# VH-VL binders against Stonin-1 (STON1): the designs that were tried, part 3

Target 1, 134 residues: Stonin-1 (STON1), of Homo sapiens (Human) (q9y6q2r275to408)
Amino acid sequence: GWSFMLRIPEKKNMMSSRQWGPIFLKVLPGGILQMYYEQGLEKPFKEIQLDPYCRLSEPKVENFSVAGKIHTVKIEHVSYTEKRKYHSKTEVVHEPDIEQMLKLGSTSYHDFLDFLTTVEEELMKLPAVSKPKK

## First folded at step 18 (VH-VL; from g64 with heavy chain S57D)

Design g79
Fold by ESMFold2, look of step 19:
Structure g79 (fold): chain C 134 residues (1-134), chain A 121 residues (1-121), chain B 111 residues (1-111)
Amino acid sequence: as target 1 above (134 residues)
Amino acid sequence: EVQLVESGGGLVQPGGSLRLSCAASGFTFSYYYMNWVRQAPGKGLEWVGQIRNKANDYTTHYAESVKGRFTISRDDSKNSLYLQMNSLKTEDTAVYYCARGSFFGYPFDYWGQGTTVTVSS
Amino acid sequence: DIVMTQTPLSLSVTPGQPASISCKSSQSLLHSDGKTYLNWVLQKPGQSPQRLIYEVSNRFSGVPDRFSGSGSGTDFTLKISRVEAEDVGVYYCMQGTYWPTFGQGTKLEIK
């Protein structure tokens, strides 16, 4: 597992502020991401099951005022929805709908790259997603 | 092994100044919010203030009882947290602990051994 | 500031018997994120404070399962199902939903 930072929702404030908080990340076999407040806790505070529609965004280097830079990545879920064409009752297209699941950051490029590689490897091992049965 | 070690306590007269240090090890110091908590003799715990991590621009917040007199700072290259105490009062007499925190809401999960500050004329 | 009130302030317990400590806050500790940041801290004699329970009911690593926390809103309880000699010390509730404040402490002694 790795010490990372998680982008945390802003609290109501006269001025909005960006909050990043430390977490301990684990990636389990089968594409399970676990987020702990700290290493050694019995329960993660958040757990995400990856599926083949999940992806890593293009990594970025973000600058902060006095903090300098950190390496960031998003975990996204891509889904498709049916949409009828403007003038046709029978023409349907599937448009991608991209949802941000998490935004993560690290000041250690080595840990960052190790995490990305681990997640990509688990994504490649995931079984094909079948259509739900009624 | 997460460790926090305070130092710099001592005897100071009212109106004086003192600077406390907290040496941190065993974790990525620059990710964490750091806090000072104090305990007057025979009394309970009182939060003094917090400094946020580098990613949050090292912003600080203080308990009203010390605002304007105490300043929290940190040096991530030295894994160190500091408390500059000015205009000290007798009611500032306490054991001062540094405590590791995280984003808002998460408790202080590791504490140092404390350093004693005595303000007496 | 959020006032945290503990009862009792002191108790003596025969080893093997249960103990219960109440903590009440002056305002609801339910955060807008749906979590309640009520924590318990133990300070053993001559030692610095140490973590015990976070988010009402979750034990930190190494905390025996005889410790349990419960409650919601403004009313919270720490229970020790069977008190042991090593449990002596002062127990503080602490809230982190707002800038941190502590209860006044409950001293647990063995009789």
Scores: ipSAE 0.416, ipTM 0.768, lowest interface PAE 2.9, mean pLDDT 86
Fold by OpenDDE, look of step 18:
Structure g79 (fold): chain C 134 residues (1-134), chain A 121 residues (1-121), chain B 111 residues (1-111)
Amino acid sequence: as target 1 above (134 residues)
Amino acid sequence: EVQLVESGGGLVQPGGSLRLSCAASGFTFSYYYMNWVRQAPGKGLEWVGQIRNKANDYTTHYAESVKGRFTISRDDSKNSLYLQMNSLKTEDTAVYYCARGSFFGYPFDYWGQGTTVTVSS
Amino acid sequence: DIVMTQTPLSLSVTPGQPASISCKSSQSLLHSDGKTYLNWVLQKPGQSPQRLIYEVSNRFSGVPDRFSGSGSGTDFTLKISRVEAEDVGVYYCMQGTYWPTFGQGTKLEIK
């Protein structure tokens, strides 16, 4: 596991400003992300099961502190929704709907890379989404 | 191992000023919110204030009892937390603890040993 | 400010016997995120406060299983199934749903 920062809430809430806080992050076989308030706690405060539609966003470098920059990445869930566009002809288009699940940050480039690699590996191991049997 | 060590306590007259320090080690200091908590002699615990991390613009919050008199700051490069206390009152007499915080609502998971501040004429 | 009220303020317990401390909040501690940020802290004699329980019922690392927390809304309880000599100290409930406030403390002594 690694020490990371997590942005909360995951979704913008008009009532509260987003905050960054420290977490301990574990990636378990099967693509399970466990987030702990602290390393050594018995229970994660959040657990996410990655699915084949999950992806990592493009990593970014943001200004953090005098000590350096923070590397950030989002875990996103991509779904396709059918949208009807009414122009001259009714077209049914499938547009990707990208939902942000998590935004994570690390000041350790090494830890950050390890995390990315680990998540990517787990994502590749996930079973391919069986095309709905027509 | 997480360690927090307070310093700077002492005897001061009413109306005086004092600056406390907290030296942190054993964790990525810049990630964490930091808090001051005090305990008057023979009394319970009282939250004094909080400073958030850089990602949260070092925002500070204070208890009403110290608002306008106390200022919390931090130096992440030195893994240090500070409490500037001005216009001290006798009721400010207490052991002052620095305590590590995390997310909003998550408890103070680590405490220092405290430093004693005595305000007396 | 949220007022936290503990009962009793002191208790004397025979070693091996159970203990129970109540904590009541002036308002519900249920946060909008669905969590209840009620914590228990122990201050042993001559020592700094130390963590025991977070979010009502979760034990911190190293906390014996004889400690348990329960409750919801405005009513919370800390239980010690079998009190030991090392459990002597003052117990505080603390809420973090709002800006932190502590209960008055409960002094636990051994008979």
Scores: ipSAE 0.766, ipTM 0.896, lowest interface PAE 0.7, mean pLDDT 93
Fold by OpenDDE, look of step 19:
Structure g79 (fold): chain C 134 residues (1-134), chain A 121 residues (1-121), chain B 111 residues (1-111)
Amino acid sequence: as target 1 above (134 residues)
Amino acid sequence: EVQLVESGGGLVQPGGSLRLSCAASGFTFSYYYMNWVRQAPGKGLEWVGQIRNKANDYTTHYAESVKGRFTISRDDSKNSLYLQMNSLKTEDTAVYYCARGSFFGYPFDYWGQGTTVTVSS
Amino acid sequence: DIVMTQTPLSLSVTPGQPASISCKSSQSLLHSDGKTYLNWVLQKPGQSPQRLIYEVSNRFSGVPDRFSGSGSGTDFTLKISRVEAEDVGVYYCMQGTYWPTFGQGTKLEIK
């Protein structure tokens, strides 16, 4: 596991009220993310099961304050919604609906990269969503 | 192992000043909120103040009892927390603890051994 | 400021017997995020405070299972199923839903 900072609250409420808090993050086999208040606790305060529709956003270096920079990444869930084009009775466009699940930050580039690699590996191991056998 | 070690306590006259230090080790200090908590002789625990991490612009909050007199600061490069105490009063006499905080609402998971401040004429 | 009221302020218990400490808050400690930030801290004689319980009922690592926390809203309880000699000290409830405040403390002694 790694020490990270978590952006809270997760939902886009007023940007002015968001804070960064320290967490201990673990990635378990099967694509399970566990977040702890600290290392060594028995129970995570949050657990997320990654699915094949989850992805990592493009990593960024952000100026999160006047005091410094942080490496950030989002875990996103991508779903496709069918939208009918107003002008075409027959053309259905599938637009991606991107939901942010988590925003994580690290001041350690090494830890950050290790985390990204680990998550990517776990995502690749997830079973492909079998199309329902019509 | 997480360790917090306070220092700087001593005897001071009313109206005097004192600076306490807390040396942290065993964790990524820069990620965590840090707190000062004090305990007057034979009394309970009292939260003094908090300084947040760099990601939150080192914002500080203080108990009303010390507001305007005490200042909390930190040096992440030295893994150090400070408490500047000015205009000290007799009622400020206490053991002062540094305590690690995390998220809002998850405070004080680790405590130092404390340093004693005595304000007396 | 949120006022935390503990009862009793002192408790004398025979080893092996259960103990119960009540903590009441002047306002609900339910945070807007859905969590209740009520903690229990133990200060053993001559020692620094140490963590016991967080978020009402979660034990920190190393805390024996004889300790349990419960409650909601404004009423909270710490229970020790079988008191041991090592449990002697002052117990504090602490709220973190607002700016931190402590109860008065409950001194637990052995008969």
Scores: ipSAE 0.754, ipTM 0.893, lowest interface PAE 0.7, mean pLDDT 92
Fold by ESMFold2, fold request of step 23:
Structure g79 (fold): chain C 134 residues (1-134), chain A 121 residues (1-121), chain B 111 residues (1-111)
Amino acid sequence: as target 1 above (134 residues)
Amino acid sequence: EVQLVESGGGLVQPGGSLRLSCAASGFTFSYYYMNWVRQAPGKGLEWVGQIRNKANDYTTHYAESVKGRFTISRDDSKNSLYLQMNSLKTEDTAVYYCARGSFFGYPFDYWGQGTTVTVSS
Amino acid sequence: DIVMTQTPLSLSVTPGQPASISCKSSQSLLHSDGKTYLNWVLQKPGQSPQRLIYEVSNRFSGVPDRFSGSGSGTDFTLKISRVEAEDVGVYYCMQGTYWPTFGQGTKLEIK
């Protein structure tokens, strides 16, 4: 497992205070992410099950004014919804509905890369499932 | 493993100033919120204030009893937390503890051994 | 500020017997995230405070299983199923749902 920071997600189209706090992060076989307040606790405070429609965003290096550089990544869930173009009436498109599940950060590039590769490996091992519903 | 060590306590007259330090080790200091908590002789615990981590721009908050007189700062490169105390009063006499916190309701999971501040004429 | 009221303020217990400490808050400690940030801290004689229980009922690593916490909303309880000599000290409840405040403390002594 790894010491990371978790970001409380911003609400869309709204100014919000950012909060980054320390977590201990584990990835279990079968694509299970567990988040603990600290290493050695018996119970995670949050657990998510990855499925084949989950992805890692492109990693970023975020500069905070006084804080310096933090390596960040989002875990996103992608689904598709059917929509008609306003002006077309006959044109139908499947647009991705991308939902942010988590935003994570680390000041350790080594831990960051190790986490990314571990998650990618678990995503590749996930069984095929039905297309996600909305 | 996790260790917090306070220093800088001493005897000071009312109206004086004093600067406390807390040296941290055994954890990623820059990720954590850090707190000062004090205990007057024979009394209970009183939260003094908090400084948030680097990712939250080191935002600070203080108990009303010390607001405007005390300033919390940190130096993540030295794994150190500081408390600058100005305009000291007799009621500021206490053992001062450094305490580690987190963002989910600020639990105090590790405490230092404390340093004693005595404010008397 | 959130007032935390502990009962009793002092408790004398025969070794091997249970102990119970009540903590009441002046308003609900249920946070908007669905968690209740009520913690318990022990200060043994001549020592610094030490962590005991977080989020009402969860023991920190190394805390004996004879310690248990319970409660919700404004009413919380710390229980020691069988008091031992090492349990003497002052127990504080502390809330972190808002800016931190502590109860007055409950002094536990062996009789």
Scores: ipSAE 0.316, ipTM 0.738, lowest interface PAE 3.7, mean pLDDT 85
Fold by OpenDDE, fold request of step 23:
Structure g79 (fold): chain C 134 residues (1-134), chain A 121 residues (1-121), chain B 111 residues (1-111)
Amino acid sequence: as target 1 above (134 residues)
Amino acid sequence: EVQLVESGGGLVQPGGSLRLSCAASGFTFSYYYMNWVRQAPGKGLEWVGQIRNKANDYTTHYAESVKGRFTISRDDSKNSLYLQMNSLKTEDTAVYYCARGSFFGYPFDYWGQGTTVTVSS
Amino acid sequence: DIVMTQTPLSLSVTPGQPASISCKSSQSLLHSDGKTYLNWVLQKPGQSPQRLIYEVSNRFSGVPDRFSGSGSGTDFTLKISRVEAEDVGVYYCMQGTYWPTFGQGTKLEIK
């Protein structure tokens, strides 16, 4: 596992400003992400099962303060919604709907890279999405 | 192992100033919020103030009782937390603890041993 | 500021017997994120405060299972199923939903 900062809340809302807080992050076989307030705790405060529709965003270097930089990555869930074109009675377009599940940050480039590699490997091991039987 | 060690306590006259330090080790200091909590002799715990991490622009918040007189700062390169206390009052007499914080729901997971501040004429 | 009220302020318990401490907040501690940030802290005699319970009912590492926290909204309880000598100290409830405030403390002694 690695020490990371987590952006909380996961989703932007008008009621509260988002903050960065420390977590301990583990990636388990099968694509399970476990987040702990502290290393050594018995239970994670959050657990996410990655599915084949999950992806990592492009890693970024962000300015999180006047003099600070942080490596950031998002775990996203991609779904497709059917939209009818306004001008066409028959044409249906599938647009990707991207939902941010997590935003993680690290000041350790090494840890950051290890995490990315680990998650990518787990994602590749996930079973292919079976097309819904029509 | 997480360790917090306070220092800088002592005797000071009313109106005087004192600077406390907290040395942190055993964790990535720069990731965590840090707090000061004090305890007057024979009394309960009182939150003094908080400084958030660099990712949150080192924002600070203070209890009303110390606002305008106390300043919290940190040096992540030295794994150090500071409490500058000005215009000290007798009611500021207490053991001062540094306490590690995280998210709102996970504050004060580790405490130092405390340093004693006595304000007396 | 959120006012935290503990009851009782002191209790004496025979070893092996249960203990219960109540903590009430002046307003709901339910945060907008759906969590309730009520913690319990123990200060043993001559020692610094130490973590005990977080988010109402979660035990920190190393905390015996004889300790349990419960409650919701404005009413919270810390229970010790079988009090031991090592449990002597002052227990504080603390809320972190807003800017941190502590209860008055409950002094637990052994009979």
Scores: ipSAE 0.671, ipTM 0.877, lowest interface PAE 0.8, mean pLDDT 92

Design g79
Fold by OpenDDE, fold request of step 23:
Structure g79 (fold): chain C 134 residues (1-134), chain A 121 residues (1-121), chain B 111 residues (1-111)
Amino acid sequence: as target 1 above (134 residues)
Amino acid sequence: EVQLVESGGGLVQPGGSLRLSCAASGFTFSYYYMNWVRQAPGKGLEWVGQIRNKANDYTTHYAESVKGRFTISRDDSKNSLYLQMNSLKTEDTAVYYCARGSFFGYPFDYWGQGTTVTVSS
Amino acid sequence: DIVMTQTPLSLSVTPGQPASISCKSSQSLLHSDGKTYLNWVLQKPGQSPQRLIYEVSNRFSGVPDRFSGSGSGTDFTLKISRVEAEDVGVYYCMQGTYWPTFGQGTKLEIK
């Protein structure tokens, strides 16, 4: 596992300011992300099961407040929704619906890369999305 | 191993100033919120204030009892937390602990040994 | 500020017997995120405070299973199933749902 900062809340809430806080993150076989307040705790405060529709966002280097930089990445869930074109009764377009599951930050490039690699490996091991039987 | 070591305590007269330090080790200091908690002699624990991490612009919050007099700061490059205490009062006499905290109201999971501040004429 | 009220303020327990400490908050500690940030801290004699329980019922690492926390809303309880000599100290409940406040502390002594 690795120490990370987690941005909370995951979804932007107009009523609350987003905050970054420390977590300990583990990736278990099967694509399970466990987040702990601290390493060594028995129970994660949050657990996420990655599915084949999950992806890593493009890693970014963001400004860490006024001074410094932080490596950030999002775990996203991508789904497609059918939308009808406004002027077409017959034309249906599928638009990606991207849901942010979590946003992580690290000041350790090594840990960050290791995490990315680990998650990518787990994602690749997930079963392929079965095409809906027509 | 997580370690917090306070220093800077001492005897000071009312109205005086004192600066406490807390040296942190064994964890990524820059990630964590840091707190000061004090304990008056024979009394309970009292939260003094908190400073958030850099990602949160080092925002600070203080107990009403110390607001305007105390200032919390940190130097992540030195893994250090500070408490500047001005306009000290006799009621500020206490053992001052630095305590590691986090968001989500996560408790202070690690505490220093404390440093004693005595405000007396 | 949230007022935390502990009862009793002191108790003397025979080793091997159970102990129970109550903590009441002046308002609900249920956070909007669905969690209740009620914690228990133990300060052993001559020592710094140490973590015990977080979020009502979760034991920190190294905390014996004889310790258990329960409760909801405004009423919380710390239980020690079998008190041992090493359990002597002052127990504090603290809330972190709002700006941190502590209970008065409960002094646990051995008979």
Scores: ipSAE 0.805, ipTM 0.910, lowest interface PAE 0.6, mean pLDDT 93
Fold by ESMFold2, fold request of step 23:
Structure g79 (fold): chain C 134 residues (1-134), chain A 121 residues (1-121), chain B 111 residues (1-111)
Amino acid sequence: as target 1 above (134 residues)
Amino acid sequence: EVQLVESGGGLVQPGGSLRLSCAASGFTFSYYYMNWVRQAPGKGLEWVGQIRNKANDYTTHYAESVKGRFTISRDDSKNSLYLQMNSLKTEDTAVYYCARGSFFGYPFDYWGQGTTVTVSS
Amino acid sequence: DIVMTQTPLSLSVTPGQPASISCKSSQSLLHSDGKTYLNWVLQKPGQSPQRLIYEVSNRFSGVPDRFSGSGSGTDFTLKISRVEAEDVGVYYCMQGTYWPTFGQGTKLEIK
């Protein structure tokens, strides 16, 4: 497993703001991603089952001007929604709908690449499923 | 293993200044929020303030009792946390602990041994 | 600031007997993310504080299973099913839903 940072989405409360917080990541066979507050805990605080419509976004280097640079990546889920074109009642197109599941960051390039490789390999091993709908 | 070691405590007069240090090891210091917590003689624990990690631009927050007098800083290249205490008062007399924290809600999971500050004439 | 009130402030227990400590907050500790950030910390005699329980009921690694936490909203309890000599110390509840505040502490002694 790897020490990473998780971007925590903004929530409505007195002290809510977007934050990056430390986590310990594991990737299990079968595309199971586990997030722990720290290494050695009995239970993850979050667990995600990946399916073949999950993907890694293009990795980025984000510049935090006083704090330096951080390698970041998103885990996204792609689904398709039927839509009418140009106010047409008879023309339909399937438009991708991209949901951000997680945003992760690391200051260690080697850990970052090792994680990316591991996730891509597990995604390639997943069983075929029908195209997701919502 | 995770270790936190405070230093810099001592006897100081009211109105004086003192700088505390905390040396960290055994974890990726730059990922963590770091906190100062104090304990007055014979009393309970009081949170003093927090400095967030590199990815959150090292933002700081302070308890009202110390705001404007205390400044938290860190040097990730030295794995070190600092507390600059100015305009000290007798009620600042306490054992000062550095404590490792995380994003909002997660508790202080590792604590140092503490360093004693005594503010007295 | 969220006021955390512990009762009792002192507790004497015969070894092998249970102990129970109450912690009440001045407002709900339920966070908008659905979690309740109520934690317990133990300070053994002459030592610095140490982690015990997070998010109401989860034990940190190495904490014996005789320790359990429960509660919701504003009312929380730490229980020790069978007190042992090593459990002596001061127990603090702490909330992290807002900027951190601690209870006054409960001193656990062996009779």
Scores: ipSAE 0.434, ipTM 0.787, lowest interface PAE 2.8, mean pLDDT 87
Fold by ESMFold2, fold request of step 23:
Structure g79 (fold): chain C 134 residues (1-134), chain A 121 residues (1-121), chain B 111 residues (1-111)
Amino acid sequence: as target 1 above (134 residues)
Amino acid sequence: EVQLVESGGGLVQPGGSLRLSCAASGFTFSYYYMNWVRQAPGKGLEWVGQIRNKANDYTTHYAESVKGRFTISRDDSKNSLYLQMNSLKTEDTAVYYCARGSFFGYPFDYWGQGTTVTVSS
Amino acid sequence: DIVMTQTPLSLSVTPGQPASISCKSSQSLLHSDGKTYLNWVLQKPGQSPQRLIYEVSNRFSGVPDRFSGSGSGTDFTLKISRVEAEDVGVYYCMQGTYWPTFGQGTKLEIK
């Protein structure tokens, strides 16, 4: 497991009051992501089951107002649904619907890459059918 | 092993100033919110204030009893938390603890041994 | 500020017997995220406070299972099923749903 930061609240439409807090992050076999307030606790405060439509966003490096950088990544859920264009009976467009589930950060590049690799390995073990982004 | 060690306590006259330090080790200090909590002689615990982590721009919050007189700061490169106390009153006499915190709501999970501040003529 | 009221303020118990401490808050501690941030800490004689229970009923690592927490809303209880000599000290409830406040403390002694 790894010391990371989690952005809270998770709701994407909430303005103001978002903050980053420390977590201890585990990835279990079967694509189970567990978030603990600290290492050594019996229960995670949040658990997510990855499915074949989950992905890692492109990693970013963010600078905050106090000099420093944080490596960040999102866990996203992507779905493709068949949609007909307005006023057309025959035209169909497959559009991605992207839901951001979590935003995570680390000041340790090594821990960050180790986490990314671990999650990607678990995603590859899930059932073969995944709907790609566009 | 998480460790917090306070220092800088002593005897000071009313109206005086004092600066406390807290040295941290055994965890990624820059991720955590840090708090000061005090305990007056023979009395219970009172939260003094909090400084948030780097990712939250080190914002600070204070109990009403100390607003405008106390300033919390930190130096993540030294794993250190500070409390600048100005315009001290006899009511500020207490053992001062630094305490590790997290998200709003998660408890102070590790405490230092405390440092004693006595404000008296 | 949220007022936290503990009862009793002092408790003397025979070893092996149960102990129960009540903590009441001046308003609900249910946070908008659905969690209740009521915690318990223990200050043993001559020591600094130490963590005991978080989020009403969860023991920190190393806390014996004879300690249990319960409650909701404004009413909370810490129970020790069989008190041992090492359990002496002052027990504080504390809330983190708002800016932190503590109860007055309950001193537990062995008789």
Scores: ipSAE 0.502, ipTM 0.803, lowest interface PAE 2.4, mean pLDDT 87

